# VH-VL binders against b7kms5, part 72

Target 1, 80 residues: b7kms5
Amino acid sequence: DTFETVRNTIRIESEVDESLRQLCHEERITKETWLEAAYLYLCEKPEELAQVIQLAQERLSQRKAIADYKRAKTMQERFL
Key: E = the ipSAE of ESMFold2; O = the ipSAE of OpenDDE; V2 = 0.75 times the mean of E and O plus 0.25 times the DockQ between their complexes.

## First folded at step 2 (VH-VL)

Design y2 (framework fv_maftivimab)
Fold by ESMFold2-Fast, scan of step 2:
Structure y2 (fold): chain C 80 residues (1-80), chain A 123 residues (1-123), chain B 106 residues (1-106)
Amino acid sequence: as target 1 above (80 residues)
Amino acid sequence: EVQLVESGGGLVQPGGSLRLSCAASGFTFDDYAMNWVRQAPGKGLEWVSTISWDSGSTYYADSVKGRFTISRDNSKNTLYLQMNSLRAEDTAVYYCAKGYSFRYGSLDAFDIWGQGTMVTVSS
Amino acid sequence: DIQMTQSPSSLSASVGDRVTITCRASQSISDYLNWYQQKPGKAPKLLIYAASSLQSGVPSRFSGSGSGTDFTLTISSLQPEDFATYYCQQSYSTYTFGQGTRLEIK
């Protein structure tokens, strides 16, 4: 039938993107359909969904640490 | 719906002080870093200052370090810039801008901007 | 500190033209580069983030490319509303804007 889509643009780690691109190529699917399928599958698996959310929270914290490090390094070199 | 509105600009003498405000609406203010960017008349954009979502981190351009203080009140959805020891070269339109990333992102890209408020430092 | 240099500082073009603006960083910034459009008397508008990602609501005639130190903004078929000043910005280590490129009608 007819479905409506929205455009989203996301930034992910390059190594993760490379791995996902290889998977999509080998399985003949797209990143978009993989994302939809993964989310729908996990919504029916509360325990697995909770684990994914925890991993996401941990990765988000790591991104903050990296951003804070980059800024501190620039401030030390520029603004001391 | 989503908007930022600056206020507090005006004419001030060299050596004076001024406090700018930026009122946010239409998004969850306390989940995003906030920024001040200025533009002198007829000149380009210059980043001034950034504050993290929780006020835990603040950053300043070299030209304003020690004179300007960025702060926010998440309960009022308002960003502030306290400007002290103002100089003629601080004359500019000051824009409030929202960081793109939710909380712990790299604080890159400014996706929502206010209309700007004019600060004129003149004797 | 990271310096951002745009070229050209200004250019003249006609509606329908393909326009290219470049931006160079003094050191590698990976893909932490953003492009903004500013029309006279208005606040800047985000066009592109992460070097090549088109912001929602921005026409598809705008595209960005590059990584490391060299970056390009392209407008494939210039429209009357595209005459504006364009700025690049690095977001790798705090923020630095380029000096701007003024695009004016020929």
Scores: ipSAE 0.000, ipTM 0.630, lowest interface PAE 15.6, mean pLDDT 86

Design y3 (framework fv_maftivimab)
Fold by ESMFold2-Fast, scan of step 2:
Structure y3 (fold): chain C 80 residues (1-80), chain A 122 residues (1-122), chain B 106 residues (1-106)
Amino acid sequence: as target 1 above (80 residues)
Amino acid sequence: EVQLVESGGGLVQPGGSLRLSCAASGFTFDDYAMNWVRQAPGKGLEWVSTISWDSGSTYYADSVKGRFTISRDNSKNTLYLQMNSLRAEDTAVYYCAKELRYFGSTPYMDVWGQGTMVTVSS
Amino acid sequence: DIQMTQSPSSLSASVGDRVTITCRASQSISDYLNWYQQKPGKAPKLLIYAASSLQSGVPSRFSGSGSGTDFTLTISSLQPEDFATYYCQQSYSTYTFGQGTRLEIK
């Protein structure tokens, strides 16, 4: 018997989660199976995969910028 | 294999009625929205009507509103089009088509039937 | 109501040619555009959905591009079986087809 799963915890933006929840409800699938299918599909589409990676890199850069801003703000507030 | 087979077409006089059927096989019929599309002889494609998987939503082209009724029987895997007050300009091959959505959002018609001919003539 | 206009209405080409067909929407439809092929006496066949996604089983010589109001279908190297009528279709607000482009042998 050779079907095994692993449990993962991830944090995503609330707007994205709401949209994905709506999609899963309408199509009668789960977030888990959507994630698996999306990844497997993109692995067979190099041109589309490259575009997704580019978007991911941009979103990660935005999150880092926001974190840096909050850190600077905290330092300023503590010594003002 | 996924298959759609239309039936019920024929010759009818102006003002008459016809009921078209589309028998579906090879897929879970009640999971998908269904469409009727027509094509007049020598002309292009014209969308006629759409019905959601649960019959909760129906949509019609302006040219057929009030005259045509789309329906489905999920227990029989069959789509219907009731056509009333038929006019000469309704003469066309009528196709049924299955709907899919890209990322649950962008609709497209992936499978089509062979079509059934409706001729409205005196 | 969204109007779809194709250009050209017809064109003649030879096997091996690169063929381009254009479709214009009367308002922005994002990527809600599909392309179909129809051979005489046959039902339409889906080629491209969501502007640029190739349907399973369709040869890679077919490609789609565009967003908003202007869309293009390209056949990179025309084959004998490609002589047919091609239709674009918006699915942003119900459905509207373009008038069709008839591709004929030169």
Scores: ipSAE 0.000, ipTM 0.618, lowest interface PAE 16.9, mean pLDDT 87

Design y4 (framework fv_maftivimab)
Fold by ESMFold2-Fast, scan of step 2:
Structure y4 (fold): chain C 80 residues (1-80), chain A 122 residues (1-122), chain B 106 residues (1-106)
Amino acid sequence: as target 1 above (80 residues)
Amino acid sequence: EVQLVESGGGLVQPGGSLRLSCAASGFTFDDYAMNWVRQAPGKGLEWVSTISWDSGSTYYADSVKGRFTISRDNSKNTLYLQMNSLRAEDTAVYYCAKVFYGSRLYSYFDLWGQGTMVTVSS
Amino acid sequence: DIQMTQSPSSLSASVGDRVTITCRASQSISDYLNWYQQKPGKAPKLLIYAASSLQSGVPSRFSGSGSGTDFTLTISSLQPEDFATYYCQQSYSTYTFGQGTRLEIK
């Protein structure tokens, strides 16, 4: 009757995961509770939430650009 | 749930036009390249067209080039295939399929829709 | 345009049999080859990518091998649910499917 939870699987950069794991270990919390707390905190701070969303958009764009560039280059070399 | 649902198929006369739609749900649509693959009754699979995640690149099978146009609307999570100058040999079930790019740029179709039937009658 | 040819076009087998099907490319495609399974009335399902990598959720009785122009799909011990049509696909230069191999009950 209290909190209902869902299971999600996510993929993040290894260096970010390592840093987050270290933080969680030192503070004796879990990645799940850190994620919940971070989101709830940011929802109360609209300007900070907007900044985090911008960073997320930039990171996503970088991943897509690199993947697409490598794919296009490979196809160009092979699709002669 | 993760799924692709095609629609827009039907009966059309030779020389006619038809637009197919594929509605995506349960995954981040704008992260993936998308495909159309067709299968004539009792025959094998034939790749028709591919569109990149941002619509920046499109590719077509020689059999449809100049007649079909692939497009997508990432804001609606929808893939389209505009089919013009239809011929009897375009009669097929048309499948929508998602591309996954793995390590070393391997590509494979990891998710497929149920298909929509296009019949070009004489 | 890379042409993909499968052999045989059809075969009959019994549950428990070891089954192999072959796929040949008209030119070298390295290991950029995928295998799909299609059951009657259903959409295709990915089995193997990169010639030999098993897709998650696919039973370990399926395996792929080969590089260059010659590839094989093997089912080590055929099960009733494996009766289907199998397609190879090159992903080296756009996409081309083989004509399919129909696996039927003997």
Scores: ipSAE 0.000, ipTM 0.618, lowest interface PAE 16.4, mean pLDDT 86

Design y5 (framework fv_maftivimab)
Fold by ESMFold2-Fast, scan of step 2:
Formats: C-alpha cells, structure tokens, sequence
Structure y5 (fold): chain C 80 residues (1-80), chain A 125 residues (1-125), chain B 106 residues (1-106)
C-alpha cells in the first residue's frame, strides 16, 4: 500500500461546508483531496500560511465567544 | 480523568462560618459552570448554588440566600463556598458538581456529569 | 419554585424484574429532566439526561421517557449492582431534585 491514511471527524461551519461541497462537486474532487492539496500548497507559501493561521486563530476565538454567549443566555433564562 | 476533590468540612457551632473548597482537574475548568449540592444524613439531594464559568453570575437556593457565597478562582481551578450564619439544618455532605451544557434544537441541556466525593459539614452545639 | 415528586419512595424487587420509577414536576419542564443513581456512601452518578438520552457508559437496560410534567425511569432487567437510590432533577429553572426512590434487591 503506497498511501496510508487516517480517518478524521471534523466539525466545520455549515455555510463553509456547503460552499466547499459545491466546489468539490463542480471540480470533480473530494473534500479529503482538497484539504490535502490546500495544506501542501500553503506549506510552500510561508506568507500565505501565516495569514491562514491568523484567520484560524480569529475563527477559533469567535466560536468560543458565541458558545459562551449561548450558554449565558440559556442559563439566565432558567433563573427567573 | 476528571476529578473534583472537596475539602474544608468539619464541626462548627450554630452561627459560625466555614469555607469549602473544590479542587478540579482533568478538564478546562473555566469553560464550565460549577455547582454545590448538599445531602443531609439519610435525606435526599438539595441544590445549593451555581456559578457561571466567568464568575459573572451566581445563583442560590432560597434556603441559603444571604448566608452563603459561591466563588471560583479559575487560575487555581478551584471552586469555593463561603458559609456564614450556619444553622443545624445546614448539616450535610456537600458535593461539588460540574455542569455540562449541550445545545440541541434551540434548547440548552444542563446536567451534572461529574461529582466530587463530598465533604461533611456538621453544625452542632 | 419547581417541585419534583418521585414515586414510589422505596421498593423491593428481584433480579430480572422490570422496575419503573416515576417523577412528576409541579409545572411543565419540557424535556429538561435528568436521572442520577447514588449508591450508599458514594456520590451520585449521571444516568440519563434530557429525559431520554443515555449517558455514555451506562448499561442499555436503563431508559428514560416523558415530557412536560410526567417522567419515568425504567430498568428492564434488574441486576444486583442496581441497588441504589435514584433521583430525578429538573434543569428548566434552576435545579430541583426529587426526594429519591430507594431500590432494594433481595
């Protein structure tokens, strides 16, 4: 076997998944191969890789803030 | 992996004060609300107090309002319960409990997924 | 201000029996109901959340049902390790536990 693979389960934003799914359908590729290609390409582009990492850090912070807000709102509604 | 360890219980006179601690490990402490639950000898469970993950909100059972204060130190992964003006009816095992939140179809689902071993508080003359 | 009442307060059953415990809320709590098991001298353990969702690691003989004000916990085939006190808990408005149901296997 030339390629050894691992199976990962990832959770991404629904709108991003829909957009990526449409792109993969139109270009006749899979999400798995797109992800591999994107990472490999960015590894050869240090300035672009740094920008992607910054965006990832910003999105992670936003996800945490939204989760915290939802928890606070739901909890407050329980304490009349 | 997740552990909650209570301490600070003991014998105290009516009208006295006591401070309980709960040391948490094995999870990201500052992401979760925390609870104190008590159980009098031979009786059932009674919710005492809840504190939000950021200490921004605290909630108390009517039986302890004005006497007990819940607090936390996220830098030390520790939950506290300051108990003042203690009464005989406060005699109980006090449990620290981790709040678990999930969101499904617009509903926030809360439950206590991990509990400490408990610490005994006896209020007696 | 939500009160939780469990029935029965105690029961005795034999290994292999089907056991049902009931919990009633003083007002509608949708499906914001949890079930806990407590063995003598030990802390409670979460069994079921959101009325019917089985907590990871809990045997499939345990099941929960109900919505609104009436809820049930069922043990389909009682085992010796199921000797314990069972508590329901509403999480709709603050937290309130039922008074508990003591299950004895003889």
Amino acid sequence: as target 1 above (80 residues)
Amino acid sequence: EVQLVESGGGLVQPGGSLRLSCAASGFTFDDYAMNWVRQAPGKGLEWVSTISWDSGSTYYADSVKGRFTISRDNSKNTLYLQMNSLRAEDTAVYYCAKDKYTFDYGSGLYRFDYWGQGTMVTVSS
Amino acid sequence: DIQMTQSPSSLSASVGDRVTITCRASQSISDYLNWYQQKPGKAPKLLIYAASSLQSGVPSRFSGSGSGTDFTLTISSLQPEDFATYYCQQSYSTYTFGQGTRLEIK
Scores: ipSAE 0.012, ipTM 0.661, lowest interface PAE 8.6, mean pLDDT 87

Design y6 (framework fv_maftivimab)
Fold by ESMFold2-Fast, scan of step 2:
Structure y6 (fold): chain C 80 residues (1-80), chain A 122 residues (1-122), chain B 106 residues (1-106)
Amino acid sequence: as target 1 above (80 residues)
Amino acid sequence: EVQLVESGGGLVQPGGSLRLSCAASGFTFDDYAMNWVRQAPGKGLEWVSTISWDSGSTYYADSVKGRFTISRDNSKNTLYLQMNSLRAEDTAVYYCAKSWLYRGSSFPFDYWGQGTMVTVSS
Amino acid sequence: DIQMTQSPSSLSASVGDRVTITCRASQSISDYLNWYQQKPGKAPKLLIYAASSLQSGVPSRFSGSGSGTDFTLTISSLQPEDFATYYCQQSYSTYTFGQGTRLEIK
């Protein structure tokens, strides 16, 4: 009957956010309910969950590489 | 797994030269910046020099500029420090250290060698 | 060059004590501050990077805090193996180590 909720703040890529906002607008749902539904659905489908985890690992690796590059560039500028 | 092994230290008279080597294993050597750090007997740590993963950038402490040259041979997984015009105050244990230059936020030295002793005395 | 000053130069403590050592930079270095532990006759070991991030394999009793010019390393419950010399290091502009803090048995 009632729901206990938590507030979360997450940082996602701008293109992904724009696409998700458009989807939510067109389907008349919220980002919160889409996230809940997506996770619950994937928990019932192990093969699909594994594919999503692989994509997540690839995206995390790419973000780390970009962050490391930016930090290396900043350090070089400070070595003067 | 990760190992850094220094060699080439010894006794040298003031004005002399030495070349230190650091043999690296257990990681992809050409992905990381490498460093030399020294420690005089009973004293603290002093950063000496850094070289980027591709040898494109080198940096030196003011105390060694013009006298020391850092270099690396990525095909041999080896870091070098050419030390010229040595002075008594260069007497120290010299450590080779790996940094997270392209993989971390504060560029720390995550692995260190055992050190090699350089004594400059007449 | 950026200078790093540690305080105190040495301190005595007992097992179970909470120990705090401080490090001050001569100019702002954001969070480009690392902490190392060195035992006699051994190479230094990385403890904390980016002022507050615990290195993998380092016990959770170690913590770091601070930003800008003032930084602290805290050991919440001192163990026998923690008696060592501790060094801070700025990595904002090349590298500079503090002079070290020697932690001794009371």
Scores: ipSAE 0.000, ipTM 0.622, lowest interface PAE 15.6, mean pLDDT 86

Design y7 (framework fv_maftivimab)
Fold by ESMFold2-Fast, scan of step 2:
Structure y7 (fold): chain C 80 residues (1-80), chain A 122 residues (1-122), chain B 106 residues (1-106)
Amino acid sequence: as target 1 above (80 residues)
Amino acid sequence: EVQLVESGGGLVQPGGSLRLSCAASGFTFDDYAMNWVRQAPGKGLEWVSTISWDSGSTYYADSVKGRFTISRDNSKNTLYLQMNSLRAEDTAVYYCAKTYRSGFLWGEFDYWGQGTMVTVSS
Amino acid sequence: DIQMTQSPSSLSASVGDRVTITCRASQSISDYLNWYQQKPGKAPKLLIYAASSLQSGVPSRFSGSGSGTDFTLTISSLQPEDFATYYCQQSYSTYTFGQGTRLEIK
């Protein structure tokens, strides 16, 4: 290995993780090398990169909406 | 040898229901997304629905949303299409098709079944 | 939704001819374009995927090209078994098929 590496911890949806784990198992690769390859590949494809960024924005918005809903539910249950 | 065999087609009255089955063999069924594609007599191909390998995600063409339900039973290697509120324009040969790459929702269809004919008529 | 338009809707050709069929997407689909061949009474067969990749077992006279919105399927020297209907399909965002191009004997 001639590369300096950094350890990162990230949290992703369990359904996505299961799908990615299955892909990595079938293709005989690791999640870390898939992530590196995916990012490098997308950096050379601006239109595909834009689509990925849009999906990321949508998923972030969905997580915010879910968090907002859960917070509202807790307040309703506590202060009704 | 990969095989997909559809069944359940037939004659049904407008407003009726019908359930199609697709029996899969020759590959690890629960690793692949599966699809339904239809073709009206003398017309072109129209994508109907897609289901992920684990049933966690389902997608539908606008023309069938709210009326059709795609499902699968991985223990039986079988794909299903439940069709409700059938209309004359649903008359078509229905094909089962396999997505090529394991673990991908979207991609080319490498194998197709023989098709099953659904006729919606009074 | 992404619309797919094929040209021509039908064409007549002779054995040995070079045949070209085109497909246009209403928006960029990168190289997520597939080509299928369908013979009367049979299910479609995958010919080309990722715009230009030849499916295993498909004769080398078939080739695909293009990216973005404009795509072409070429048969370099038409054979008797090639008379069929050809469909393009985008797999970029769900699926849409072109209306088909019927290739007939001249």
Scores: ipSAE 0.000, ipTM 0.632, lowest interface PAE 15.6, mean pLDDT 88

Design y8 (framework fv_maftivimab; at its last look DockQ between E and O 0.14; V2 from the best seeds 0.00; counts 0 for: pae E 5.8 > 2, placed apart)
Fold by OpenDDE, look of step 6:
Structure y8 (fold): chain C 80 residues (1-80), chain A 121 residues (1-121), chain B 106 residues (1-106)
Amino acid sequence: as target 1 above (80 residues)
Amino acid sequence: EVQLVESGGGLVQPGGSLRLSCAASGFTFDDYAMNWVRQAPGKGLEWVSTISWDSGSTYYADSVKGRFTISRDNSKNTLYLQMNSLRAEDTAVYYCAKDIFRYGSWTLDYWGQGTMVTVSS
Amino acid sequence: DIQMTQSPSSLSASVGDRVTITCRASQSISDYLNWYQQKPGKAPKLLIYAASSLQSGVPSRFSGSGSGTDFTLTISSLQPEDFATYYCQQSYSTYTFGQGTRLEIK
C-alpha cells in the first residue's frame, strides 16, 4: 500500500505525551499511526466521536486561556 | 469560507476620530481572538491591537495605546476599532485578521482586504 | 519589545532560483515565528507558522526553519507567482513584524 503523508507540527501536553509514548512503545506502534487509527475508529463511532470532540474543545479552551495569560504576562514584562 | 470585510475608513483631520468595523463570516466568530494590523502606504505591517474571543483581554501597540479601543460584538460577528486623537502617522490600510491558536502560539491565518484611513489636514 | 530584523530588505531572483530570507529576533522567541506573503494591493497571506509548519494550501516549495533568534524562509524553486513581499512575525509577545523583504524578478 502507498499513501501520501502530511508533515504536521504536533504539540501534546507533557503528561499525555509521556503516557502515549509509553503505550506506543509497548504496542510497537507510533504516535502517528495511533492518531490515524484512533480517528478512523472514532469515525465509525459517532457517539464516542462526539465525546472526544467535546473533550478536545475543553482542552483547547484551557490552552487558549493559558496562552492568553502568557500574552498578558509578556506585555507586562515589557514595562519591568 | 472565512471572510473578513473591513469598513469605516476614510479621510479625517488630525485630532479627529473614526470607527472601523470588520464583519466576519464563515467561522465561529466567538471562538477566536481578532486583530487589527495596519500598513502605511509603501511601508511594512504593524500590529495594532488584539482582543480575545470573549473580550476579556485587549492588547495594544504602544503607538496607539490610549487612543485606540478594540472591541467586538459577538452577536453581530463584528470587530471594531475606535480611533481617537488621530495623527498623520496613523494613515494606513487597516486590516482585520483572525487569530488562531495552534501548537502553543498564535497566528493570523485569515485577513480582510483592508480599509484605508487617511489622516490629513 | 521584541524587534524583528529581516535580511535582505530586497532581493532580485529568477524563476527556478533557490531563495532564502532570514529573520532575526532581538531575543529568543522559541519557535513562535510566522511568515507571511503579501502581493501589491492585497492582504497578507499566511505561509508558515510555528517557524516550520506549512499553512494549508501553501506550496511545498516554501519551508521555514530556525528557533530561538534566527529563522529562515526558503523557496526551493521560485515560481512567477512568488514575487512578492515577505514578512516574518514573532508571536511570542503579541505580534511584531519584520520590516519585510521585497522579492522582485531579476
Scores: ipSAE 0.439, ipTM 0.877, lowest interface PAE 1.1, mean pLDDT 94
Fold by ESMFold2, look of step 6:
Structure y8 (fold): chain C 80 residues (1-80), chain A 121 residues (1-121), chain B 106 residues (1-106)
Amino acid sequence: as target 1 above (80 residues)
Amino acid sequence: EVQLVESGGGLVQPGGSLRLSCAASGFTFDDYAMNWVRQAPGKGLEWVSTISWDSGSTYYADSVKGRFTISRDNSKNTLYLQMNSLRAEDTAVYYCAKDIFRYGSWTLDYWGQGTMVTVSS
Amino acid sequence: DIQMTQSPSSLSASVGDRVTITCRASQSISDYLNWYQQKPGKAPKLLIYAASSLQSGVPSRFSGSGSGTDFTLTISSLQPEDFATYYCQQSYSTYTFGQGTRLEIK
């Protein structure tokens, strides 16, 4: 008996990924099990889940703003 | 499935005008810059014009500057090319192409099948 | 304007051959170079971006290399469906395409 799994790809900021990789290595777990455990843990903690969601929303907005800036800058440089 | 469908090509006399349209689907149209690229019969590819995702910036090849106007309507997912003062050398298949920025590189990752513009007297 | 010169203009090769097509820029364009394939009667298709990055869905027999002024598209083992015209294109300053290389399969 095994759990059914799905293959996914995700993009993680490099410094966050480096830190997460080190944590998983030290604790002898995988990123997949860490993600599953973190989500399942937070499902039982409404206040903590809300804080994580807010942080995720802030990071999403920052990533979009940085991407927009880089696109605008390189487009202008292309036509100078 | 990304689709770009050009329309509005045809036969026109020198000095005339024509407006091309490109209907876009299968992607978030207002996230991407868009381009027109043309290919004269039996010849290579020539970039014509670029418009930013929000229409804030437009750019033109020297050969068409002042005569062609690129525009877009993001509510209709449509790119346009208004072509005025047409010349015989504007005869070409006109392609609509999606621009994408990846790791510092601008690239035309999807193209329509083109619409033929013939300028002859 | 940045001129892009492709060599050769035309090439004939057999299935299984290793094929190389070169592209030279009139000034340094870093790695801002794309390769496109165009089959007769069809629109161009992106193969390689940023000089060496393979577009998704493109077979791994295609590869790109180079930086600065000299660039190469390589097909490691030519297949019958690779009959096409190939264009390089710089994206460093506006867009400029090479004149194209017609590849015919013997």
Scores: ipSAE 0.038, ipTM 0.702, lowest interface PAE 5.8, mean pLDDT 89
Fold by ESMFold2-Fast, scan of step 2:
Structure y8 (fold): chain C 80 residues (1-80), chain A 121 residues (1-121), chain B 106 residues (1-106)
Amino acid sequence: as target 1 above (80 residues)
Amino acid sequence: EVQLVESGGGLVQPGGSLRLSCAASGFTFDDYAMNWVRQAPGKGLEWVSTISWDSGSTYYADSVKGRFTISRDNSKNTLYLQMNSLRAEDTAVYYCAKDIFRYGSWTLDYWGQGTMVTVSS
Amino acid sequence: DIQMTQSPSSLSASVGDRVTITCRASQSISDYLNWYQQKPGKAPKLLIYAASSLQSGVPSRFSGSGSGTDFTLTISSLQPEDFATYYCQQSYSTYTFGQGTRLEIK
């Protein structure tokens, strides 16, 4: 039989995506398996995991500020 | 859990008025734009009106401009639609729908059960 | 005003079939397209947003594709609960829905 998986849609910055795609192509792996491996590896490294979480929080805050600006602008523009 | 509950529908004479309400719960109401969408019996969906999260902007379908007014009371988590000069063509189920901005696009992610408005003599 | 046209208006299919529904915009709308499912007597439910993004909780057999003027909703292996009416909707300028595609048991 087969293992259980879930399908997710995620959106990341183009530069990050391009770099990750190149890495996956060169190493002959997929984005899915890279994500799984990276998470599992970091779960065994508490100090490194904490640093990654901090970076993620910083990136999330930046994206929220940009999204708030775009939200206000797009709300007005879409009804013109 | 997100819930939207419409009320205020009923039978009304042509030329009459009716006010619909939508009670929202399970999310921060004043962070989201809200919509009214209608569906005539056996027909498709038609967008009616949108109001921004702060009531600063309101928008209407051409078919209802000048007759319908969308409003909201963020302190009561309630959306309203005041319908005046009703016509037989306004007969429909009226849905309240939450508007969300994700990844640069707007989407109606949650809908209420709808309330039936019948304009008939 | 942007017009949305769906095809077909109705189709009949069997459980396990691959089903494709198309939607065309009268002008380019980038990826500002959403797909909704509506079962008889119920409110519409969001399936796909931004042309290809699957809403949380929606089964992976549903997928969307396209950009500009031509869009497609695909159900890879039809299930009994999938018999419903499907609507596309543009969010580029106001909101306009397609006329709907009614998916019926063959």
Scores: ipSAE 0.034, ipTM 0.685, lowest interface PAE 5.8, mean pLDDT 90
OpenDDE, second read of step 3: ipSAE 0.378; ipTM 0.866
ESMFold2-Fast, scan of step 5: ipSAE 0.020; ipTM 0.680
ESMFold2 (binder alone), look of step 6: mean pLDDT 93; pTM 0.948

Design y9 (framework fv_maftivimab)
Fold by ESMFold2-Fast, scan of step 2:
Structure y9 (fold): chain C 80 residues (1-80), chain A 124 residues (1-124), chain B 106 residues (1-106)
Amino acid sequence: as target 1 above (80 residues)
Amino acid sequence: EVQLVESGGGLVQPGGSLRLSCAASGFTFDDYAMNWVRQAPGKGLEWVSTISWDSGSTYYADSVKGRFTISRDNSKNTLYLQMNSLRAEDTAVYYCAKGLSYWFRDSGYGMDVWGQGTMVTVSS
Amino acid sequence: DIQMTQSPSSLSASVGDRVTITCRASQSISDYLNWYQQKPGKAPKLLIYAASSLQSGVPSRFSGSGSGTDFTLTISSLQPEDFATYYCQQSYSTYTFGQGTRLEIK
């Protein structure tokens, strides 16, 4: 087999998944090949890669804050 | 590879103290909530404590509140459990465990990476 | 505290059997229910999270279902490596494990 693959489980926002799924359907590609192509393309474009990393860091910070808030609120509602 | 390695277990007298450590490698440690789970000999799993990615939130099982303190050092990729006023009932294998998802960093969706465990025996 | 009760506590089965283990929460936990497998002397392994999501690398014969208070883990065709202890865990408000179900060779 020419390509060795690994299987990963990832969780992404449902609206992002829906948009990506629609794009993949329209262009007749798969989510995994889109992800591979996007990453490989960005590795050749350092300035664009840096912008994507910044967006990823912003999204990560937002979701960490939301997750921590939800857990604290659930604890207060159920056990405090 | 992602890996967790516990250390610091041993034999201790009732009323004594121990500090457990968990060394993390192969993933971005400060992206995930971390957990301690224990299992007494021949018994089931019992959650002990959870700490958020930034140490801003800590949670404890009622059986250990006021005696155990969970902490982490993100610069060293290490999780700790300080155990004080130990009782015979605290005798167990202690596991550290990582929260599941890279994107959510929330152990509320399961614990996907576990250490080998370290044995704590509280006995005279 | 949310209590988790598994049934049965012990189950005997043969290779090729369909096996179902159930878990009940003392209050509604939505889909914040996870399933783990543990073999003697080993750390637990996550099988299913969010009630029905199969963890990467876990065989497709494992499946989970349920919401609210009642949950099930199903092994569609039992294999020799599946004999182990299984635990459910709520993650809705802190964490509580069920008492475990020991799956043994008949």
Scores: ipSAE 0.000, ipTM 0.623, lowest interface PAE 15.1, mean pLDDT 85

